# Ledger of designs, part 35: VHH binders against Diaminopimelate decarboxylase (lysA)

Target 1, 379 residues: Diaminopimelate decarboxylase (lysA), of Deinococcus radiodurans (q9rtk2)
Amino acid sequence: MSLSRHALQDAAQRFGTPLYLYDAEELDAALWRVQRAFGDARIFYAMKANPNLNLLRRYAAAGVGFECVSLGELLRAEAAGAGGERMILNGPAKSDAEYAAAARLGATIVVDREEEVVLLPPGSRVLVRVNPAMTVSTHEHLATGTARSKFGLTPEQVPGTLAELRDAGHEVLGLHMHIGSAIEQAEDFTAAFARVTELRAHIGGLSVLNVGGGWSLNADLEGIAYEAHEAARVFGAELWVEPGRYLVASAGWLLTRVVGTKRTGRNFCLVDAGMTEFLRPMLYGASHPLYPMWDALATEVWDVAGPACESGDLIARGVPLPTPQRGHLLLIGEAGAYGASMSSTYLSRPRPAEVLWTGHDWQLLRRRETPQDIWAAEV
Below, E stands for the ipSAE of ESMFold2; O stands for the ipSAE of OpenDDE; V2 stands for 0.75 times the mean of E and O plus 0.25 times the DockQ between their complexes.

## First folded at step 20 (VHH)

Design W1 (from W0 with A61D D99N; framework vhh_5c3l_4; at its last look DockQ between E and O 0.01; V2 from the best seeds 0.00; counts 0 for: pae O 15.3 > 2, placed apart)
Fold by OpenDDE, look of step 20:
Structure W1 (fold): chain B 379 residues (1-379), chain A 121 residues (1-121)
Amino acid sequence: as target 1 above (379 residues)
Amino acid sequence: QVQLQESGGGLVQPGGSLRLSCAASGFTFSKYRMSWVRQAPGKGLEVVSDISYRGKSTYYDDSVKGRFTISRDNAKNTLYLQMNSLKPEDTAVYYCAKNTWEYPNWGYDHRGPGTQVTVSS
């Protein structure tokens, strides 16, 4: 652990729980790993992983761009100080407002379907998203490159769409591909890259090849980078990548406090964080490392359950923990991605504060919401 | 109207060097990938080298790797090809090409009139 118990206790005391914690050093380390592996590739942070404005400013300062999938994300990128050259608008169902904002900002727009050719603002910078129609080693909900997915054009559709985009006067830069999330093996990309590079014979060279992200935390970045660069070279293209989870997941934690215990059909460790704060376990069946910030003589098997009146509000099932007591702190790892970003105000529960460990102190990145914040827009 | 004009070709001995230039007009040069293609006598067109719109990425055919260098000056709307260690097999008409997506034109919609490069003893 990069964070000391003392630091964590201090954070809990100062900011309360549940609390999202980020480590600046870990953020930097993850970015460096990507930079080292991919070299001159342009990095566009997939903002959906964590759109915290302070984190975005940090990335902007580091020269990282932003893949945006909504108007709000475009505006966040702008607020973070990014120029249009550092923005990508992606998404399968773009709104008129999103197209307009992209045009205003000069963002590169990823064309996801043929119909978009006539929807694009005049003179748009565009990439065409290719669906390689592959099966990847990830959760079905996280797979975006399958034949049945709602994302991207088929390889067969690509040449014609590119031609139409050109004829319409758009600045066609190249292709975009994203095959899924939590992909560990470089081999999963091999087949996808092969399919894309086959297009070279039909469409010629490209200015840009965007290979997306979707890397697991243990992904072979060097292997993936090698293949990606080879694919880009086939086209004579610049390589763009869109890491999200990889950049922020390991650098973030969710700190929660034990509210109590229950021993019925199972042992329950009841905590103040649940599905409203951290949805990944429930939505994706995701398993996250748990770090009890206490010691006990006995270790037993526990379910970690949140406060929601939902049977599915379980952060973890059947995990060994020292016997918990009310007031103890539990740290949930790999929560820097799709934690805070997917938090909700279900049950009128305010979203947690977010803080950054700078190496010597905690910096507030987001204040804890009040209940009144939740219904502020209600008449 | 898109216009491309190559220059710098000529006769050179094996092992010699030439620098080709391509003047571009009629389009936003910096927004397009550019290429050098060549056609040797009795052969089809082949891509020699490509360069991205910002010049950050380049491609070279295996036959010219290590010998040719493509570059561009977007401020001058000019594409360059430095050709070193020229070989007789490099003899061809060299064309500057603007990127597009039409098949089977290797993704190029416009080429210049070409400049002759002859490598001979």
Scores: ipSAE 0.000, ipTM 0.208, lowest interface PAE 15.3, mean pLDDT 91
Fold by ESMFold2, look of step 20:
Structure W1 (fold): chain B 379 residues (1-379), chain A 121 residues (1-121)
Amino acid sequence: as target 1 above (379 residues)
Amino acid sequence: QVQLQESGGGLVQPGGSLRLSCAASGFTFSKYRMSWVRQAPGKGLEVVSDISYRGKSTYYDDSVKGRFTISRDNAKNTLYLQMNSLKPEDTAVYYCAKNTWEYPNWGYDHRGPGTQVTVSS
């Protein structure tokens, strides 16, 4: 954790809680690790992890592109100052508005299904997404769930689809792949890369191989980068990568305040953040580091519960904590990805503010919503 | 085994300067936030300044802003505090402290024996 306790206490006082906090030093360090490991590969930030426009502007200024999965994300990339050559539109069910925006912006469109050949705007820049697990089913690949993915074409469909895209006048750059999430080791990629590189004999060289992202926070980036570059070399292709969570998760935290406690068979530490601010524990069963910001010995185990009238509104279960009291601050780590971006206004709860530590002070990135903001579009 | 050793304290007139150093060993210095904390006679510990592991982020107590400068040299495993425009109120033992986020020792978990700074006319 790179932020000081004094900075965190100052943020709570100035901006209130719950509060999303990011650290510029940690953002820079994560990007540097990716750049060091992947060398001359092009980096496209998968902004669904955290689409805050101020973070996007920082990435755009560093020459980082964006992987976008909606019209709103394309427009965020444009607002951040990215040129079309640094934009990718992905997704299995693109709308006509998304195709039109991608064409206007000059974004690269990832073709996910054969039908898209006739849906693309004229003269589109394209990649074809291949799912190698949709080939000859092995018990091992079927068991991973990759064969059940709704994303991408089978390897058998790829040569014909590339040819049809070229015949239709599109600029066919190459292939896209993305094998999963929480990928830690180079070996997790080896079989997928082998299956994709077998296509070389059928489709020839490519301009681009985009290997996606999905890296765990402790991933062996150097090993993964080596394998990815070897796969790109087979095609004579430029390597593209799409980190999301890796770039931002460890650079962000959620600061919450204890509103009270209760002891009803289990000890509950009730805080002002829950499912509407931070869905990951409930949705993915994710465990996040917790940092009590008060000094005492932990003698008891607590469930950390949010404010919603939902039994599943739990940040953590069975956590050793020093006895919490109303007003105490609790910090949730690894919250820079899929935290604020997945927040909601369920129960008409306003979304939290977001702030960035610049190295010397806090910069406001998103003001706290008011209740009026929540219903401003209702007529 | 974590070891922190402060040096550079002494007696100085008001308005004078001192440069404190802290030699660190027994841990990967470049992975930890470091602090200077002080304790005046009969008083509790007071955090003077903090610096992030890469040195890009600093914090100063209001009482020392503009007068003190924290820095680190990760190649030499050394923490520094440049203390200018010293006041009698700065008289204290100054400790170098290693910060941790590891429960239960949130804050700092190791400090050196300290170095005395005395500011008097």
Scores: ipSAE 0.006, ipTM 0.534, lowest interface PAE 9.5, mean pLDDT 88
ESMFold2 (binder alone), look of step 20: mean pLDDT 83; pTM 0.846

Design W2 (from W0 with Y103L; framework vhh_5c3l_4; at its last look DockQ between E and O 0.01; V2 from the best seeds 0.00; counts 0 for: pae O 12.4 > 2, placed apart)
Fold by ESMFold2, look of step 20:
Structure W2 (fold): chain B 379 residues (1-379), chain A 121 residues (1-121)
Amino acid sequence: as target 1 above (379 residues)
Amino acid sequence: QVQLQESGGGLVQPGGSLRLSCAASGFTFSKYRMSWVRQAPGKGLEVVSDISYRGKSTYYADSVKGRFTISRDNAKNTLYLQMNSLKPEDTAVYYCAKDTWELPNWGYDHRGPGTQVTVSS
């Protein structure tokens, strides 16, 4: 754990709980690992992992581009100071407003389906997303490159679509692919890259090969980078990558306070954060590190439960903890990705504040919502 | 076995300076936050400062901010504390500690034998 316990206690006192916390040192370290592994590849941060504008500004200042999947994400990238050549618009069901914004901004549009050839703004910069139709070793609901995926074109559709895009006057940069999430091993990419590089004989060279992201926190980045560069070399292409979770997950935490306990058939540690602040345990069955901030022997197991009237509102089940008491602080790790970005105002609960440890002090990144903020748009 | 050995303490007049060192062995030094902790006569332990495993992030107690500087050299497995503008209130035994989240050893529990710093006329 990179953060000082004293800094965390100070944050709880100054900003309250529940609280999202990020560490600048860990953000920088994660970006450095990607840059080191991928060399001169261009990095596009998949902001769906954590779209906080202050984090985006840090990435823009470091020369990192953005992968965007909505009008709102395009506008966040613009607000962060990214130029159009550092923006990608992706998604299988783009709106007219999204096409228009991409054209105005000069963003690269990822063509996901053949129909988009006639929907694109004139003279668009484009990549074509290819689905290599492979099964990967990751968990089945995280795989996006299988034949059952709703994303992308089949390899057989690619040559015709590229030709149609060029004939329509678009600037065709090359191909995009993304095989899944939580990928650890370079070998999971080998078959997918082989399937895509077979297209060389049919489509020739490309300016860009974008291999997406989807790397687990423990991924063999050097091995993956080697395979990705080899694939790009087959086309004579510049390599682009789209890390999201990898860049931010281990650099963020959710700090919560014990509200109380109860002992029924199980021991429940009731905390002030749950499904509205941190959906991953409920939605994906995700397991996250827990760090009690009180010092005693862990002699019992506890279910850590949120405040919602939902039986599934659990942060963790059956975890050893020292006996919790009202007021104790509990820290949830690996919460920098798909935590705050997936928070909600269900039960009319305000979204938490978010703060960044700069190395010497806390910087506020998002003020805590008030209850009034939640209904401000209701007329 | 974790071993920490502090050095550099001594007697100094108010306003003076000292530099403490801590030699570490028996663990992968670069994987852990390190702390300086002090104990004044008749008082409990006070965390003076800590530093992240790569040295990029630091924390200081309010009582020492602006006067003390923590640093580390991961190649030499050594932790440092530069102490300037010393006050009589800084008189204490100073301990080097390996930071841990393991219970019941939370925080600065594994520490060296300490080095005495005495600030008086």
Scores: ipSAE 0.176, ipTM 0.663, lowest interface PAE 5.5, mean pLDDT 89
Fold by OpenDDE, look of step 20:
Structure W2 (fold): chain B 379 residues (1-379), chain A 121 residues (1-121)
Amino acid sequence: as target 1 above (379 residues)
Amino acid sequence: QVQLQESGGGLVQPGGSLRLSCAASGFTFSKYRMSWVRQAPGKGLEVVSDISYRGKSTYYADSVKGRFTISRDNAKNTLYLQMNSLKPEDTAVYYCAKDTWELPNWGYDHRGPGTQVTVSS
């Protein structure tokens, strides 16, 4: 179900702006697409994309597990009702607290470096992360499978590390790989899978092959799934996947209100959302679709700028918009992933509310923070 | 103590069929990937087929694809290998093998005594 203008206006009126909105039907549809494409593969939601507890509960109810990269995320998964068998602890620099929590919960731990062999809780279930040393078609900051990245073991290190893990009495389930985010080309996955399957000759079969996520919104899921299943088959392994952005990005929007306009060296459409609410444009140079919820006779080129006293606080640059006026609503698309999750309290700005369209009404998922919430922990 | 015992081997003519079974005990069968490996005269040990702990994923050597089928019954702690369209080159000792989870060596931490399969006219 598409959101109506009236529904969006109602949301703005009831909850204010800036406001994160999610569509339940879109969330379900994305998950269904993954389930259909990957079949019997186990799905672990990469929680970092959007850790909202209400969303996590939806996924837990659907049988989806969680890939967690922090203590907080492990605890969120627990709070959402997931068992340890549906939890993965990942990360390049795990803390003692995270190891302890993983042990308590029974989570599968992804070994990212050789040194972790002596840090793991006794009798851990483990995957070993492999860095395939591949160049991928994505932003440099989003690439995790390159030789220069801080993630994973080299293929040459994998056999020895697996042996040490087994010697130490851990349950070695298999391998983990994640080559990056927003991967556009299926060939990147094909090449990465080929690199990993070369290890078959050295390490034998596996119980699990976790191929991570990183799928673009336009990714050929069926094609990727086929390759992933073939790779898993080489090892005789069960397939695990870790979609994040794909599940939530298109199902979420950021609703912002025009505060004013400025015509100086450029035309600026000033809105009440900026880098503190939505960081992706600034950090990754990400472009997001914009939907002006107003009409005007004239269309001009505008920069969409936030309220931060930062020159880089631009959501979009050089975009055609009908002439904006104070009070108009602007909808930013594909904001369901790494929007709210990457929001900050910079400039003592409270994080926005989050709401879910159920098909009939808006459900509050997160209340808007107050300024006092921001410094609640300060002495 | 981990125990594996193969059965079902024998002498068959080319084109014939055999069904191997492996009875497992001494460990939680449903937690481990299981494999069939074979050793032909004068050759090394090779993986024929393996199956994940839940039976959802399987692997077959290229030489046996389309002819052999691996399966398991976790309730009975039993591994199976259906071998159809057998060829002389399939002649070997067939072993049931448990996945290596706790040993620092590659391959399998335990295997049965094996069962002889002979394909000959």
Scores: ipSAE 0.006, ipTM 0.245, lowest interface PAE 12.4, mean pLDDT 92
ESMFold2 (binder alone), look of step 20: mean pLDDT 82; pTM 0.841

Design W3 (from W0 with Q5V L11M Q39R L45P V47W V93L R111W P113Q; framework vhh_7pa5_2; at its last read DockQ between E and O 0.86; V2 from the best seeds 0.00; counts 0 for: pae E 3.6 > 2)
Fold by OpenDDE, last read:
Structure W3 (fold): chain B 379 residues (1-379), chain A 121 residues (1-121)
Amino acid sequence: as target 1 above (379 residues)
Amino acid sequence: QVQLVESGGGMVQPGGSLRLSCAASGFTFSKYRMSWVRRAPGKGPEWVSDISYRGKSTYYADSVKGRFTISRDNAKNTLYLQMNSLKPEDTALYYCAKDTWEYPNWGYDHWGQGTQVTVSS
């Protein structure tokens, strides 16, 4: 871990808890790893991982583009200074507003279904998303490249769709694929790439091959990059990648405070962060590293539970922790992706503040919401 | 075996400067945050400063902020503490410490033997 315990304590004091924290050094390091591994590939940050405008500005400044999956994300990218070829619009059910915004901004549009051929703005720059129908080593909800997935065209649909797009006057750049998130096995990518490259015989060369992201935090980037480049080479295409979680997950933490303890059928470490702040454990069964910022004479097994009046509001189950006490700080790791971005105002809970460690101080990236912020739009 | 060996301590007058060094061995130095901790006579340990594994992030106790500078050379497996504008209250045994977030260890999992810094007129 890169963060200072003392700095973290200071952050808690200054900004309160729950608190999302990011380390600029770790952000930079992750980006560097991707750049190093993939070389001349074009990098598009999958914004959904963390759309914080300050982070987006950092990426924009670094020459990173943005893969956007909503109007809001397009507008965020725009606000961050991106435009044109630096933007990708993706999504299985695009709205008219999203098409219009994409046209206005000159974004590349990822065609996800055949019906979109007649929905695209005139003269759109497009990629066609292919569903390789693969079984991947990840949570089922994170598997986007399976046959049952709602994403992408079948390989059989691709040739005809490409032809229709060209006939309609669109600029067809190439193909897009994304097989899932948190993929652990490099072989999953290899197989997916192989499946997609089979299309070469039918569709010919391409300008772009976008292989998406979905890399686990421990993924063999070099290996994946090699395979991806080879796949792109088959088409004579430029390689595009869309890392999201990989770029931000390890660079972010959620700092929470122990509210109290409960010893009933189980030992509960009650904290002020829960499912409204950090949903991944509940939604995906995700396990995150926990760093108790206290010491105690005894170590026991604890469930870490949030404040929500929900039985499922458990951040962790059966973890060894030194005996917690009210006021202690607990740091949750790998929370830079799909943490803040998936936070909600369920139970009228305000979203937490976000801060960036710059190397010497904390920078506020997002103020803590007030309850009034939550219902500001209500009549 | 993890070893931390501090050096550079001594006696200086108020307003003087010292540069402490800590030679690290027995572990991958570049993967760990490092800290300086000091213990004054009759007092408990006091954290002074820490530095990230890459040396790009630094943090200081308020008592030394603006006067002390922590740095590291990962190629040499060495931690440094530049101490300027020294005060009598800086008198202490200064320890190099290996930071840890790994349970069950709290704070630091290894310490050096310390180097004595004495600030006196």
Scores: ipSAE 0.800, ipTM 0.926, lowest interface PAE 0.6, mean pLDDT 94
Fold by ESMFold2, look of step 20:
Structure W3 (fold): chain B 379 residues (1-379), chain A 121 residues (1-121)
Amino acid sequence: as target 1 above (379 residues)
Amino acid sequence: QVQLVESGGGMVQPGGSLRLSCAASGFTFSKYRMSWVRRAPGKGPEWVSDISYRGKSTYYADSVKGRFTISRDNAKNTLYLQMNSLKPEDTALYYCAKDTWEYPNWGYDHWGQGTQVTVSS
């Protein structure tokens, strides 16, 4: 935990709870680790992890591009000041509006399926997504059906699709790949890269090899970067990478306040944040570190539950805590990615404020929504 | 076995300056946020300042902001407090403290013996 305990108490007083908080020092440190490991590779932030416009402006100022998966994300990248050269449009089911926006902006479009050859705007800049996990080797390592992905083309489909894209007049930059999520070890990339580099004999050199992201927070970035650069060298290609969660997760927290407790067979610590603010525990079964901000011995285990009338509104089960009391603050860690971005207005609960610790003070990044904001579009 | 040893205290006139040091051992110093805390005569602990583990982020109590500067040297496992424009109300025993967010203790788990700062005419 990089944030001052006293700065956190100040934030709760000034901005209320629940509250998303980010630390500029940790954001900078994560970006620096990626830049150090990957050298001259182009970095595209996968903004689905956290699309807050103020964070995007910070990345744009650092020369980082954006991977976008919707019209809204393309428009956020534009609003943050990115040029089209630093924008990627990805996704298996792009809309006509998304194609049109990508063309207007000059974004690179990632072709996910063969049908897109005839759907692309004239003269598009493109990458073709290849799924090496759909190869014989990946199938051999995984149970039937569990390794199958809805993303990308098989390696066998790639040469024909590249040729068709060139024949249609598109600017074919190269290949895109993304081997999975929570990848820690360079060896996990070696087999996938070997399968993709076998394509060299059939497709020749490329301008770009985009190896995606999906790195765990503990990933061996230097080993992964070495393997990625070796793969790009086989094609004579520039290396592109797409970190999302890695860049922001450990730099963000959700600050919540204990509303009360109850003991009904299990000990419940009831807090003012739940599934509408932070969906990851409920959706993915994710465990996040918890940091009580009161100083006592942990004597019991507690379930930390949100305010929704849903039995599944449970942030954590069976965690040791010092006995919580109404008004105590709890901090949920590793909440910088897929936290605020996946928040909702279910139960007509307003989305939380978001603040950035600059190193010396708090900067407001998002004001707390009002109830009226939630229904502003209803007529 | 964690050891924190403060030094650099002394007697100084109002408006003067002192530089406190805290030598740390028995733990990986660069992994922890560090704090200065003081105890004036007959009073409980008062947080003064803290600094991030890399030294890039600092925070100060209102009573010392603009007058005190916290810093650290991770290569030498040393925490510092530069105190300028000292006032009689700064008279206190000054401690460095190791801040932790690790189960089972969430707070200052180790303190030094303190170094006395006395500001008098």
Scores: ipSAE 0.475, ipTM 0.834, lowest interface PAE 3.1, mean pLDDT 90
ESMFold2 (binder alone), look of step 20: mean pLDDT 84; pTM 0.842
OpenDDE, look of step 20: ipSAE 0.738; ipTM 0.908
ESMFold2, look of step 21: ipSAE 0.433; ipTM 0.816
ESMFold2 (binder alone), look of step 21: mean pLDDT 84; pTM 0.843
OpenDDE, look of step 21: ipSAE 0.683; ipTM 0.879
ESMFold2, fold request of step 26: ipSAE 0.449, 0.381, 0.441; ipTM 0.826, 0.796, 0.824
ESMFold2 (binder alone), fold request of step 26: mean pLDDT 84, 84, 84; pTM 0.846, 0.849, 0.847
OpenDDE, fold request of step 26: ipSAE 0.775, 0.794, 0.778; ipTM 0.913, 0.923, 0.917
ESMFold2, last read: ipSAE 0.400, 0.429, 0.427; ipTM 0.804, 0.818, 0.812
ESMFold2 (binder alone), last read: mean pLDDT 84, 84, 84; pTM 0.848, 0.848, 0.850
OpenDDE, last read: ipSAE 0.788, 0.793; ipTM 0.921, 0.923

